# Ledger of designs, part 1: VHH binders against q9uj72

Every score and structure here is a prediction.

Target 1, 324 residues: q9uj72
Amino acid sequence: MFCGDYVQGTIFPAPNFNPIMDAQMLGGALQGFDCDKDMLINILTQRCNAQRMMIAEAYQSMYGRDLIGDMREQLSDHFKDVMAGLMYPPPLYDAHELWHAMKGVGTDENCLIEILASRTNGEIFQMREAYCLQYSNNLQEDIYSETSGHFRDTLMNLVQGTREEGYTDPAMAAQDAMVLWEACQQKTGEHKTMLQMILCNKSYQQLRLVFQEFQNISGQDMVDAINECYDGYFQELLVAIVLCVRDKPAYFAYRLYSAIHDFGFHNKTVIRILIARSEIDLLTIRKRYKERYGKSLFHDIRNFASGHYKKALLAICAGDAEDY
Positions, changes and structure headers below are counted from each chain's first letter, unless a header gives other numbers; antibody chains are not in Kabat numbers.
F stands for the ipSAE by ESMFold2-Fast; E and O both for that by ESMFold2, at different seeds; each is averaged over both directions (binder to target, target to binder). V2 = 0.75 x the mean of E and O + 0.25 x the DockQ between their complexes.
[cut] marks letters that were taken out.

## First folded at step 1 (VHH)

Design c03
Fold by ESMFold2 at other seeds, look of step 2:
Structure c03 (fold): chain B 324 residues (1-324), chain A 122 residues (1-122)
Amino acid sequence: as target 1 above (324 residues)
Amino acid sequence: EVQLVESGGGVVQPGRSLRLSCAASGFTFDDYAMHWVRQAPGKGLEWIGNIYHSGRTFYNPSLKSLVTISRDDSTNTLYLQMNSLRAEDTAIYYCAKGRSYYDFWSGYPDYWGKGTLVTVSS
């Protein structure tokens, strides 16, 4: 079986692409005392990631300079984070975000949850390779040292990138649903371990059967049950896994809404999701956002952000005709 | 209909200066950034620089010391001043109009003139 919805991004390969001319225009924008931020936006948000890599190569060939480095020198604040983030290959961007989530004082658990709960086996494999190459560190070791308890155990399982693929088994789904139900009743360390092993290791299609059986057995929605049974980052991670299995674009729409409207205003969360999903499913995320929250993502970003930062975010997000 | 007409090209000796003009019509000139681009024989397009209605200019780093871009919004005219010309500056020089649409922008100005040939030769 396949999902009923087609997923689509907002950024596509530009037609009539000329990386040499793009690099020349970026060179003009970045040289000297003043910076042409509008030109940076108009070029970099209108190219796919593969094209941006070709631009960076052309820039290096023509000027002997590192485009990302030049942008970091000229730009500041959240605008810098958007523009620099666009220049990372996707696995390296995930690695970069995880590194900074764990570096320094404290840990950004929401970043760890968002990335590790949502990525496929292939994406996790590539992200682990990028992390090792870029930072000369082992991603699993860093997660282990920066986290604890069942939250850590669940992240460690996800970061293995070994979720099962293959055939669904309705009898096993019923058994797994009974294990999840008992874990909500008993709440022992062993039950928490069994619960996260099921959520981390079963295929998405198998887990959808498990969630249906859970509701049949318990009369309760899986997310509601987790919210009643657990708390803290362990609970948040389990919910994120369930939401990603059900409807990953809707999960990201929820995360964006929370990042925009919650007390803890998370600029880095908005930036990370828009960049990471721009070529994958950001258009589908926009649809889920409007359906669920009544206003477009474009509208909310326009009201939330300002200046060139806003212009860059809106260029990545794009809008429906009524937004303009 | 947007029209851009370059003029002032011709044969010039190395070390000399040359000023190109671009007459613009069919749009509100002072609402748009304007660009100069050139194409040397057998080479690809090379962006020279741009100018905003405010007078702010940005130049290809390789050409910055050679060129000055200016505009006269009262006469809808764009200018390119080139100094200390070299044989490698031989090219067709185009003026081009900047865009205002983000969703349809492909990274390049949307309307281009037909160009004017500059030949730098002894």
Scores: ipSAE 0.420, ipTM 0.813, lowest interface PAE 3.2, mean pLDDT 89
Fold by ESMFold2, look of step 4:
Structure c03 (fold): chain B 324 residues (1-324), chain A 122 residues (1-122)
Amino acid sequence: as target 1 above (324 residues)
Amino acid sequence: EVQLVESGGGVVQPGRSLRLSCAASGFTFDDYAMHWVRQAPGKGLEWIGNIYHSGRTFYNPSLKSLVTISRDDSTNTLYLQMNSLRAEDTAIYYCAKGRSYYDFWSGYPDYWGKGTLVTVSS
């Protein structure tokens, strides 16, 4: 149940788009002794992803050079990550983030959770294809090898991209709620499997009915029940699924707040969410953020980030009049 | 009736440690996240951190190195361990019960203790 607002992004197609002029300005900003980082921001955050792809093509035709490569040579640290990230097609950006979450020693489970719990069937399908093309690897095989237990099983279910759509069955919702309640009581491996199968495979509409029936049966909110019944990354993944079903923009607002306040300013998470949601629902995420935390996302980014990195994040986030 | 009773406050010297306790009653303690919050003289409320039934904790990043939250579900008791206390840690420290029917985190806790005063001075 959406709270009466349509979802909106913060980045839209520029109306009088000229990719040749944009490529020329970027060439001037990247060549010579200095890099004009403000020019990079002013152009790349003010074009949609499709337009950025046309700019990169024009740059290659005009200069014989790879725009992303030139930016990586001239830029550093988190500012580089923002500017390079803007140049990925959305499925490839998700694939890129998942690859680096699993590459090398250790695994960034929060990245896996955020991407796989929140993406639609279509987005997951395109992400798997981009992953295969870019890295010559199978995404499902990499998830399997880098994760374990019920956390793995749940991610493997999500990455299939086969959630039921547009279907509700009120009688089944009552049965599904009973299964969820029993899983919180018994906590066996088989109960955990049944729980994640329900959460991963039922439609959003059906799960909202299930969550209401769960409240009726148990007297508990579904998130509170999961928090009390389970732990570790399995618990965090289950909560992420429930929150995305309930109010996906609010889930991302929560993740941004946590990334800014709970463990220091977690740059990768902030960058990933702002870029990935910029054309989808970032404006709605901003609304949820201010509603729940009292301060605007713009304010918190301004307080915790610095330099051109801050300017780039604020340009993607944008603000209300009162923020300026 | 929900009751939260803090104890362990008092006057301590800078650099010392102090452990606060919160005895909880009137609700199923194991079902709720529990919070510590403080208010320095003349300042607003400052969230210190929380702890879930699972034992997972979240802390205000500016205080993380100074505090540890724990709980004992068998005695319905919440704890706050504070180390290397400074004058700016002088505050009333509150124990608070998390809400059960809001989204994952949706605002201030709904029940508060009366607080215990901690004064850090030499």
Scores: ipSAE 0.000, ipTM 0.101, lowest interface PAE 23.6, mean pLDDT 86

## First folded at step 4 (VHH)

Design G1
Fold by ESMFold2 at other seeds, look of step 4:
Parts: structure tokens; sequence; C-alpha cells
Structure G1 (fold): chain B 324 residues (1-324), chain A 122 residues (1-122)
């Protein structure tokens, strides 16, 4: 028996899996008279990532063609992004999203925050390897060159993937909380450096003790204090770290709600989260979403997306019985 | 009327080999891809492989080294050779007719035999 915070995804290995038959059906959908988008959805959203890799191998064997490439040629817009994204191994999907967040004009800082604040040491290690293999570039060097200031320093700490995983120390938690409180009062460059080093390097378990002690010392919640003390992407990154430490599924529910409601429907964010979390904790994210916002994630996607893109997102999200 | 009749099933010792046959009638056999599919007790269907009208074969990657599919168009017969059988290979084995010469586009068998039971036990 576990204490209260068990997490679960929405996509599982399909029973009765036949990669050859699936590949044949996808070939028919892509190479026939018309592209059968419903067939693509019905197959690819109903297989786990490992099964999708076997389908891609079967497709290459049968047709001599790259399934992702064929889908990109036949599909367009956000539907293409969903269907192609489903075909990436998870570390490569993270690497792909970071690459596109930094390449070209501008930088998508919210993508950097969302990925780097939320991934475990193991996930960061695998993502760095995938980035190097796919793009022949060093992820840390690209982050360094595309960002600046304390925001950069914090991302650089996170991307090392070296967060402590050790035992908690209540006396050190009290000391760390005093350092965080002083950093909110003084706001010097050195204080900002000490603050981000605590948040990036201490274990989740230790940080929960630190946040409790911070509230005891200051009378404030840590997120409220950060929001009052700092601004810009540094502030947003610090908040993301704290939220992920407290309740990572709730952080993603917040990100999805914001992506759907705050300043128009932000397709890239919705797609990224649904794909990346589909086999990890998307079911738990759905529960947090409904608990906090009153409507199911399924309901909100149905109301704000359209066409085959909507069908694909809803198939990944799945719903409760009342949604159908 | 399309008919597919599997034979060659029975009890076999682990580590042994077994060859199954499927007699086909009621359609132009050499114009169709043919499939083998199995179902273990209490489990779903597992595709084994197919063979095109031309004799070209494709296999479930997890079974590729253990099975060989062949066809004899002169006798309208499909064959499944299985090697190094284990207890987990205990299943009903079905012969199935493809919709076209290659099934490249169709994806589904449209006619199935009644199956033949293979039991692997010592």
Amino acid sequence: as target 1 above (324 residues)
Amino acid sequence: EVQLVESGGGVVQPGRSLRLSCAASGFTFDDHAMHWVRQAPGKGLEWIGNIYHSGRTFYNPSLKSLVTISRDDSTNTLYLQMNSLRAEDTAIYYCAKGRSKTDFWSGYPDYWGKGTLVTVSS
C-alpha cells in the first residue's frame, strides 16, 4: 500500500498487438487515394510508444519508407505535430522540443522552463544524449548561448541532472529556509545565486522540509514570496521548480489550463504536455485539472480545438465516463 | 463458399518441431496473401505472419526465428513450420485468407479457419 500520490498515464500497451497489420493499415491510410486521418488516430493514439517504434520498423520493412517522413508529407498544421510527435522516443521528443525552442529567431523560454524544471536526473541524462545524437550539438552549450542572467544560471544547473537524491536533514532545512528568506529580502546577485542553487540541487524531500520552514519563518507560502520578490523568466522558472517539487501533476494541469484559457489556445504547449506525459502521469494530471478548475481537461479540449487535431488530442487525453 | 481447414495440431513435447497445414477452397488461392494467427488460452489473437501470392513472407518480429510460412499453389495449401516449441506456444492456430495478392493495402484477413489446437507439454 502507498501513501496518496500514485501517478498514472492514459496510454498503455495495446492487447493483441500486430505491428505488421498496423503498418499495413497506416500504409493504406497514407498511400491510398485520400489520407485517412481517422485511421492514423485510431492506430497511433491506441499504442504505447514502444509499440509505435515496432510499427515504424515494420513500415520501413514493407515500404522502404520513413513513417514520420510520410506523415509529414501528407499532414499539415497541428495535426501533423501531434501525429509526428507520437512517433518520437521520449528522450528524443524532449530534445526535439528544446531544439526548436532555441533555433531560429527568438527563444521559447516557457518550453525551456516546462521541460527542464520538471524532468528527473535520469530523464535529463537521456535527453542530453538524444540531443547530441540527433543534432550534433551540446544541449548545455545551446542553453548557455540562447539565455542570460540568473535565468540561464538556473537552467544550466537543472540541465546538469545532478539534483541530490539523498536523505533529508531537518537542521539544514531550517538553515536553507533562512537563506531563501534573506534572498527575498536582499535580492542581490549573490542571493539570487544561492536561492537557485538550493532549489536546483536539494532533493525534493529536502525542499518540502525547506518550504515548510520557510512558511514558519516568513508566514508566507514560497510561491507567493517568489512572485512578490522576483520578475521575468527567472521568477517563472523558480515558481515552476517549486510547483514541480510539491505536485508535479498539478504543475502540468496548471500549464495546460493556462495554455487553453489565458491568452488563446497555445497549441505547442498542449501537444507537448499530452504527448510527453501520456505514459507517465497524464491520468493524474487530468484528475488535478478537474479538481482545480471545475471542468475536465477532455471538456476543455473538446470546446477549444477542432477537426482531426481535436480528435487526436481527445484520444490521447481520454476521458471519464461522463465525458462521452 | 470460402473454406479453410487447418490440420496437424496435437500434443507435442517442448523443444520439438511441428508443421501445420491449411487446405483452402472456394477462392483463387494463388491470387491471395495468406496469414497464420494464434490464440493462447485466455489471451487475445497474436499474428504470426503472412505470405504473399508471390511467396514473399513477413513475420511477427518476436516469432521470426521460430517459424517459417510457405505455400503450395498447386495443392492450395498453406504451411506453418514451428521449431523449438515451448509451453507458451500452446494455442489454437488459425489460417486466414487475405483480401488481395499482397495485403499491402487491406490490412485484415477476411476469412478464418476454425483453427487447430497445439498443446506443448511434457
Scores: ipSAE 0.000, ipTM 0.101, lowest interface PAE 22.2, mean pLDDT 87
Fold by ESMFold2, look of step 5:
Structure G1 (fold): chain B 324 residues (1-324), chain A 122 residues (1-122)
Amino acid sequence: as target 1 above (324 residues)
Amino acid sequence: EVQLVESGGGVVQPGRSLRLSCAASGFTFDDHAMHWVRQAPGKGLEWIGNIYHSGRTFYNPSLKSLVTISRDDSTNTLYLQMNSLRAEDTAIYYCAKGRSKTDFWSGYPDYWGKGTLVTVSS
């Protein structure tokens, strides 16, 4: 008898956890004649992130070596990315992904959207702190320099991590809905600014009221309206915000479906979502995926990935009854 | 000096609910993740779950349907709500302090309470 909107992950703290024993098994797997990739999967995908941190500390104590470093030296390709990614504390993983989205040639705008549109105030604060500590640089300055236009302005608002909390005002929701409708009709720079300020600053509870009022006055779904009114990364970011407010697990299911089926299997996106959501709502994401797309996430990963990389992704995803 | 004092333990009938409290002092409570851990007679420590400074919770999957962790930063109190208790839930229940807001850098609790005994007797 769960309340509505209760979410669950797929990776949980292991019972009877022994970090010394786990570190010994990993040492054997990495130092043996052949690297035992199955042992890596069987240990690391079956421990929560907090437990994985304890394993890394035990490994350092026993072998005088950095577990992540040893794995990067022994592993390659996307399997390496999965195993290394599992070893990041969650705020540092977000910071890592944002850094690499901006550091190389070009900018990975979809990574910026996915992370910044979906994280809570606390998660944003923690990733900003991790980014500063790891890269000795300011996340907000990097976003500003690597992006432009209303897309930049919206990301800059999100990255402040100051969304209103625990407040609803039906009269204000009706007013805000009218502003959103006018912005879709007029499409001026000032209207775009008003629109993103509402979407970035109002609480999730308030925005759900705003979206209901928008439907009432326009006769149109908010996402459909944005898709018709705007384009480019600004449009994609606005849609991401709306989808996260309405049903964040469904947003990630949509992102996974797109990553698996559009433009080939987009490994970075699948890896990022599975790791980042594994302890938060990945089980709920799986349920939304099957409800909306007819096949399980497990099925689609099985069909498009291969080797130990596939095994690792499937272990993080964990199966469902349809696939057995 | 960090102090964690658990309370609310005792004897309870199977199928009933019980709420444990942990009064915290000697540190800035709202800057730390907090944990619940238990130890059944003759068994090792079993992690129940934690709660970040933000109120986000994470649970041992074997227990997630039976427990709810919450915190009240205004009274520096951590709570564990347990429902549908079974004899297997008989244990000493410990409150533990995280090193940081999410245990981001260490991942290990650094201070433990003395525990409170819960006995589920049929």
Scores: ipSAE 0.000, ipTM 0.109, lowest interface PAE 20.7, mean pLDDT 86

Design G4
Fold by ESMFold2 at other seeds, look of step 5:
Structure G4 (fold): chain B 324 residues (1-324), chain A 122 residues (1-122)
Amino acid sequence: as target 1 above (324 residues)
Amino acid sequence: EVQLVESGGGVVQPGRSLRLSCAASGFTFDDHAMHWVRQAPGKGLEWIGNIYKSGRTFYNPSLKSLVTISRDDSTNTLYLQMNSLRAEDTAIYYCAKGRSKTDFWSGYPDYWGKGTLVTVSS
């Protein structure tokens, strides 16, 4: 475990929680032609996911209506995506995001990378179950049909959800580091297969030893070596795996920074990360973000988004005193 | 220093109407959304509705056709008009203050009055 530095989210169970009153206030906010968007934010971003599920149940019980459906009718654009997304149980949210990443023409490879490189065995298992129940499809089959090459092979290994846990072996770590070094030198299909099998299957603890031995053998950082040796989505996926093994909150900080500052409209990435990490490590992600990029995540979101969409993102992110 | 004083409660026969008042002091009334909440004997709190300075109102869908919330910013007074009262409307009725319009959490209730009892009985 990481001694002296605990991983934390930004959203916690609310004290004095009253799901019936919350549901009544949400019912009022969604009534008629005008919507009280501020009240939606004030309630839903200030309850944990388990509490939001209880609110949705109370809403259905009292009004015979689906809270998510009512929000989708009243809300639009990215604000709708944030508020509806908060109402998904975590495995179903992952399944939802993967489904829409692959639905129709084209594939959102960065979504596939972000989710599959970062989730634990248990999260992957629950996500596969949710995907099957919600969409009547097999997640692994959909990934196979929508991707190709070594990128596909790596995703297919990750989605098995069978990464080794526990035991470290320094002698094996040295051997694995030699394999990784040779893969960066030779770049054959066989070497790519061996490389991704090591990265997908070894425990996080073992891989940290492997990366240390790789540095000893090559004199080069593992991420830098991958960036020099490979290209395309295969390279991006390998880097994502390495970064998640080293410091998963830092990986998400990097992803958020890229989504906010790179050319294009990357709202889906920002929304997905903030929601998915809000109860896990989003506070730690904020700390890594400011350490690496100089500005707080809060500050950059304020410049990235507008209106109630911005307010919802900032409510999930929260900030330090100097951000306000 | 914030004070919310409800009045107008009492015993009322079914089918009649009743108007409750809430006198507010100790804060800038027109900067705050105001709420009505009630609690029937042996039951939990039930949100009735709220009103903003703009006059926008939002109601518990179960009560929408039965109540009207209004405010008079010149007298710092919140009102609840209730029509066609039923025995199940027997409750303590509370006035509540929302957070300031400049607060990030604007409109969310943060202070309650002591309440006024309404008893609807034959």
Scores: ipSAE 0.717, ipTM 0.919, lowest interface PAE 1.4, mean pLDDT 92
Fold by ESMFold2, look of step 5:
Structure G4 (fold): chain B 324 residues (1-324), chain A 122 residues (1-122)
Amino acid sequence: as target 1 above (324 residues)
Amino acid sequence: EVQLVESGGGVVQPGRSLRLSCAASGFTFDDHAMHWVRQAPGKGLEWIGNIYKSGRTFYNPSLKSLVTISRDDSTNTLYLQMNSLRAEDTAIYYCAKGRSKTDFWSGYPDYWGKGTLVTVSS
């Protein structure tokens, strides 16, 4: 295929990987009175997640200690969050972020939206398993209890992890577009249910046809129509779904830009996206960020973050240039 | 051209102390962290520790009580002091140069010497 951009991460398996020596250098960095934070960054951001798991295993075997635990003891604040986060297997990292979004007072709906609107069927299945194993809780039950209304219903549909895959059908796309148009006109509970079922269940390829047909019917963009018709977290979730269908790297670029500029550098969101997308599409996200906002993601992180925290984020971002 | 030349190896009796040296040239020595690494016969590389310009040192926890790393920036020389040597300390000992202080990856090893053999036997 020659249509559109190819997605690419920023972190790849390191060549000539030696987990035993990596573990020894990390031991030196962590087990003295002082901590070599630069060495933590130099090693952990330059190995893929699978390699980091092998390093943690070597560290445990060699020293009888938990690498994540030692890092939490020696590190503080956002730097701790970055370095500990790098050590989570991806499904467990998603589960960890969802758990903390829902526990305690209130719920972090933006975290729920970002994760559940963007993950593939396979990623959702794996995060549900990780959540159960780690927290002895059912993810779907927790989402149900912490949310309400059509927002809940939409999240519950997404967390099933059963989005259709396969060929497009232009006739069905026209029918689905008519349902979406009617839902924007009437806004009843039944119409909201049909709208979210289409957005959550149709394949990305089919939804792109649906959005084109919606434009033909209504004369307006799908995101603009949703913003006009709905409000609250239900509206925000529907918009996130549409943006992920159209251009998922651009959705994450928007989320990063908002986290850096609209929220006064919302650390939790920046950390989550950089870690979760580092091996998937973070290089493509960087390209979309520069294209849309004029300044590179690297530049904005450099200007708003500081210290070893900044250095770790910049290492994950992997430089300032757009490369293949 | 970067050069790291280890010396001070040889045959020593168990229980003795030994001081290894590494003569550095071809780069600005005091802009770089320096490392010691060893390889025992039939075994993989074992990181011993490092030292920064500031004098800060970090050691493999398994070796921390047995070794001391120091540097003399006026003579561009790295040192490894080893005490109470045992047969298991028999190895080729290498020094390594960390990346420049201006490098984003400052301190990470990027060049290795040829090594010096230490044999601990009666």
Scores: ipSAE 0.727, ipTM 0.920, lowest interface PAE 1.2, mean pLDDT 91

## First folded at step 5 (VHH)

Design H1
Fold by ESMFold2, look of step 5:
Structure H1 (fold): chain B 324 residues (1-324), chain A 122 residues (1-122)
Amino acid sequence: as target 1 above (324 residues)
Amino acid sequence: EVQLVESGGGVVQPGRSLRLSCAASGFTFDDHAMHWVRQAPGKGLEWIGNIYKSGRTFYNPSLKSLVTISRDDSTNTLYLQMNSLRAEDTAIYYCAKGRSKTDFWSGYFDYWGKGTLVTVSS
């Protein structure tokens, strides 16, 4: 395959799907002090996103109410975020996370990096459309107003969703590698611009050749070079791009490990990745996680979270039999 | 071991009422919500409603004027009262105990009764 080994998620379409009964049971589960959180988990983590959309439609039809709204009113804290998040179509979930990353006084730069460095052209176009429809705002304009410097410029290039696809030119890879090396040596604004333009615009296939050529001419790994040459969120974004090009599931494994073990228990990051990758490559992310860190993602989630929040995360992770 | 045993089924004329019972054993009955579900011949499962630990009930909107669920925690018994029975109410009626499970068949409930058949005919 172009991106390496086969990738798999952990959530699949349920067999014998009955959206009407699912909606009926959810109505019974969302009853204030009698709320049955286990029923919510057993239904919503065991249906794919397309099936969850059909459940939401059935729920609206029979109760006259918005399922996401009802869950946000009756649930709390991180459990609410997991269960409500499962009900977003993927482009809208990305839009929702970006909106909340930029809303208010501060900005969650790591959320911006994680989403924009990792999404494909198609995913970026769909999230921009969803952002406009949901928030009546332009995603690109909001990123521009909430960020600055080369960090902004790099995000603005990524959010265009115009990365070259399938293009490979080995001779150009050597030239691109020389440009990247010069950018690490000179560090001028123009060099930073040339560097991020290469990383944002060349295809993944071409960039893998570029990184190999960079190693050949410099004797240095691309990530190590970026870490030595740059700092701040610009550096973090460049590293995220390189890691996603090399092995996107490994990038997400790294992000999960950092979020679980960093001070403050970065719950939003864990929730976002598990939901966003659940139907794409979360099983592959689990494999990369264990390979790199020696213990399973499932084990670390058990120690990270508690109560129904933990149960929901573990159900999405789907790896209870593989805990060491 | 958990057991749920339904009773009270049988042949009933249209327009009549019927009360089903479910005897529960092997768990602390009053700590759990209990449910009634039915399956008509050749049809999928249909949720009838539940009764919470608090004693509150919640019903399938299409059935809520026709059914009443109650429980007797002193005898570990769940009841379903059905009124104005119609031919379309012919089904196997199951009581069920809700639990946290991820398997599809047991995803709603971890334990089911064997069911009791209700036939509505002249």
Scores: ipSAE 0.340, ipTM 0.766, lowest interface PAE 4.4, mean pLDDT 88
Fold by ESMFold2 at other seeds, look of step 7:
Structure H1 (fold): chain B 324 residues (1-324), chain A 122 residues (1-122)
Amino acid sequence: as target 1 above (324 residues)
Amino acid sequence: EVQLVESGGGVVQPGRSLRLSCAASGFTFDDHAMHWVRQAPGKGLEWIGNIYKSGRTFYNPSLKSLVTISRDDSTNTLYLQMNSLRAEDTAIYYCAKGRSKTDFWSGYFDYWGKGTLVTVSS
């Protein structure tokens, strides 16, 4: 099946699904001296998340064992991260990634940006609940304690999960564009607060009007203006918001390209995006990647990754025939 | 044309051993993983185990002490040795060729045999 401009993933519910046989084959793969990593890939990347949950239940029922636990004992490094990551329900995977981004010394700000700038209201609500249940912590409190400044304030706005939906007001768009332009010029706390409130709370549809009016007023692209006016993680977060409003699959394509080519292959970012987008828009992300960078995502993964880790990533990516 | 033909089934007494064979043709046998699967009367399919071209074997944990899978690449033959047979081992036993490529719309194996019936009774 071809995918044109439709938003589409790469992983679908498998036909003729047999969770009992899957669990038996995984049991064989994990019980011996050597793990059958190819069997793990062939099963787990070829089932949707809901089906993977049924496999884990069947495994527990048949063998009295925790499938994820058994995989963690037998697997290592990035391959383990891919296989274990596939077994998380999507809200829990987002919660897991955010918790690990903030746990320990330092903070992975790019992980926070990628997740919080891109998720819908519903996804944010579900990840906050999963975070609370899994870690007995409040996600908003953890973000507050691990971040600072306008970067923190912007993340705190996003994590509320209360962006306006479907709202448009063309007259207000012109006014909002003028506020954004002044914020780029003056950079006061008050202007930055107004900028945050516009970018975090206006609907995607309204923000597209605002960005067009910004171009009309200033003669400048919104991303270029932000890059000239601000720096650090605050600037990167504002850019991520604008890119997600404009073309979310293209934002993820940009993130993947950067993760593959900047300072080596950033494994955590590649793994996170492939898993999180696999049932949502990863096929669309592949098309944007090829359009912008000339090489397919599949090609770049094949050239920069190795071993069973590479095989797993390529299986999630699911080829590149539709990208040409 | 790919063909998988099981043989060696029949009626056997509890506690005895039985060796099943699967004659393969129509493909390069030593390039593929081969599997045994069984189906007891009124029950679902049960994966027994597999063997890779390297000779590595993997078994369903519930059966691993009772079965041995081997292959003879010179005769394109897959074997299942079953020991200490019990009444619950009564089933149709299938030989299956492992899938070479992922296909989101297909099952677990490229090709199956028609199966051979094993009945364990006194």
Scores: ipSAE 0.344, ipTM 0.775, lowest interface PAE 4.1, mean pLDDT 89

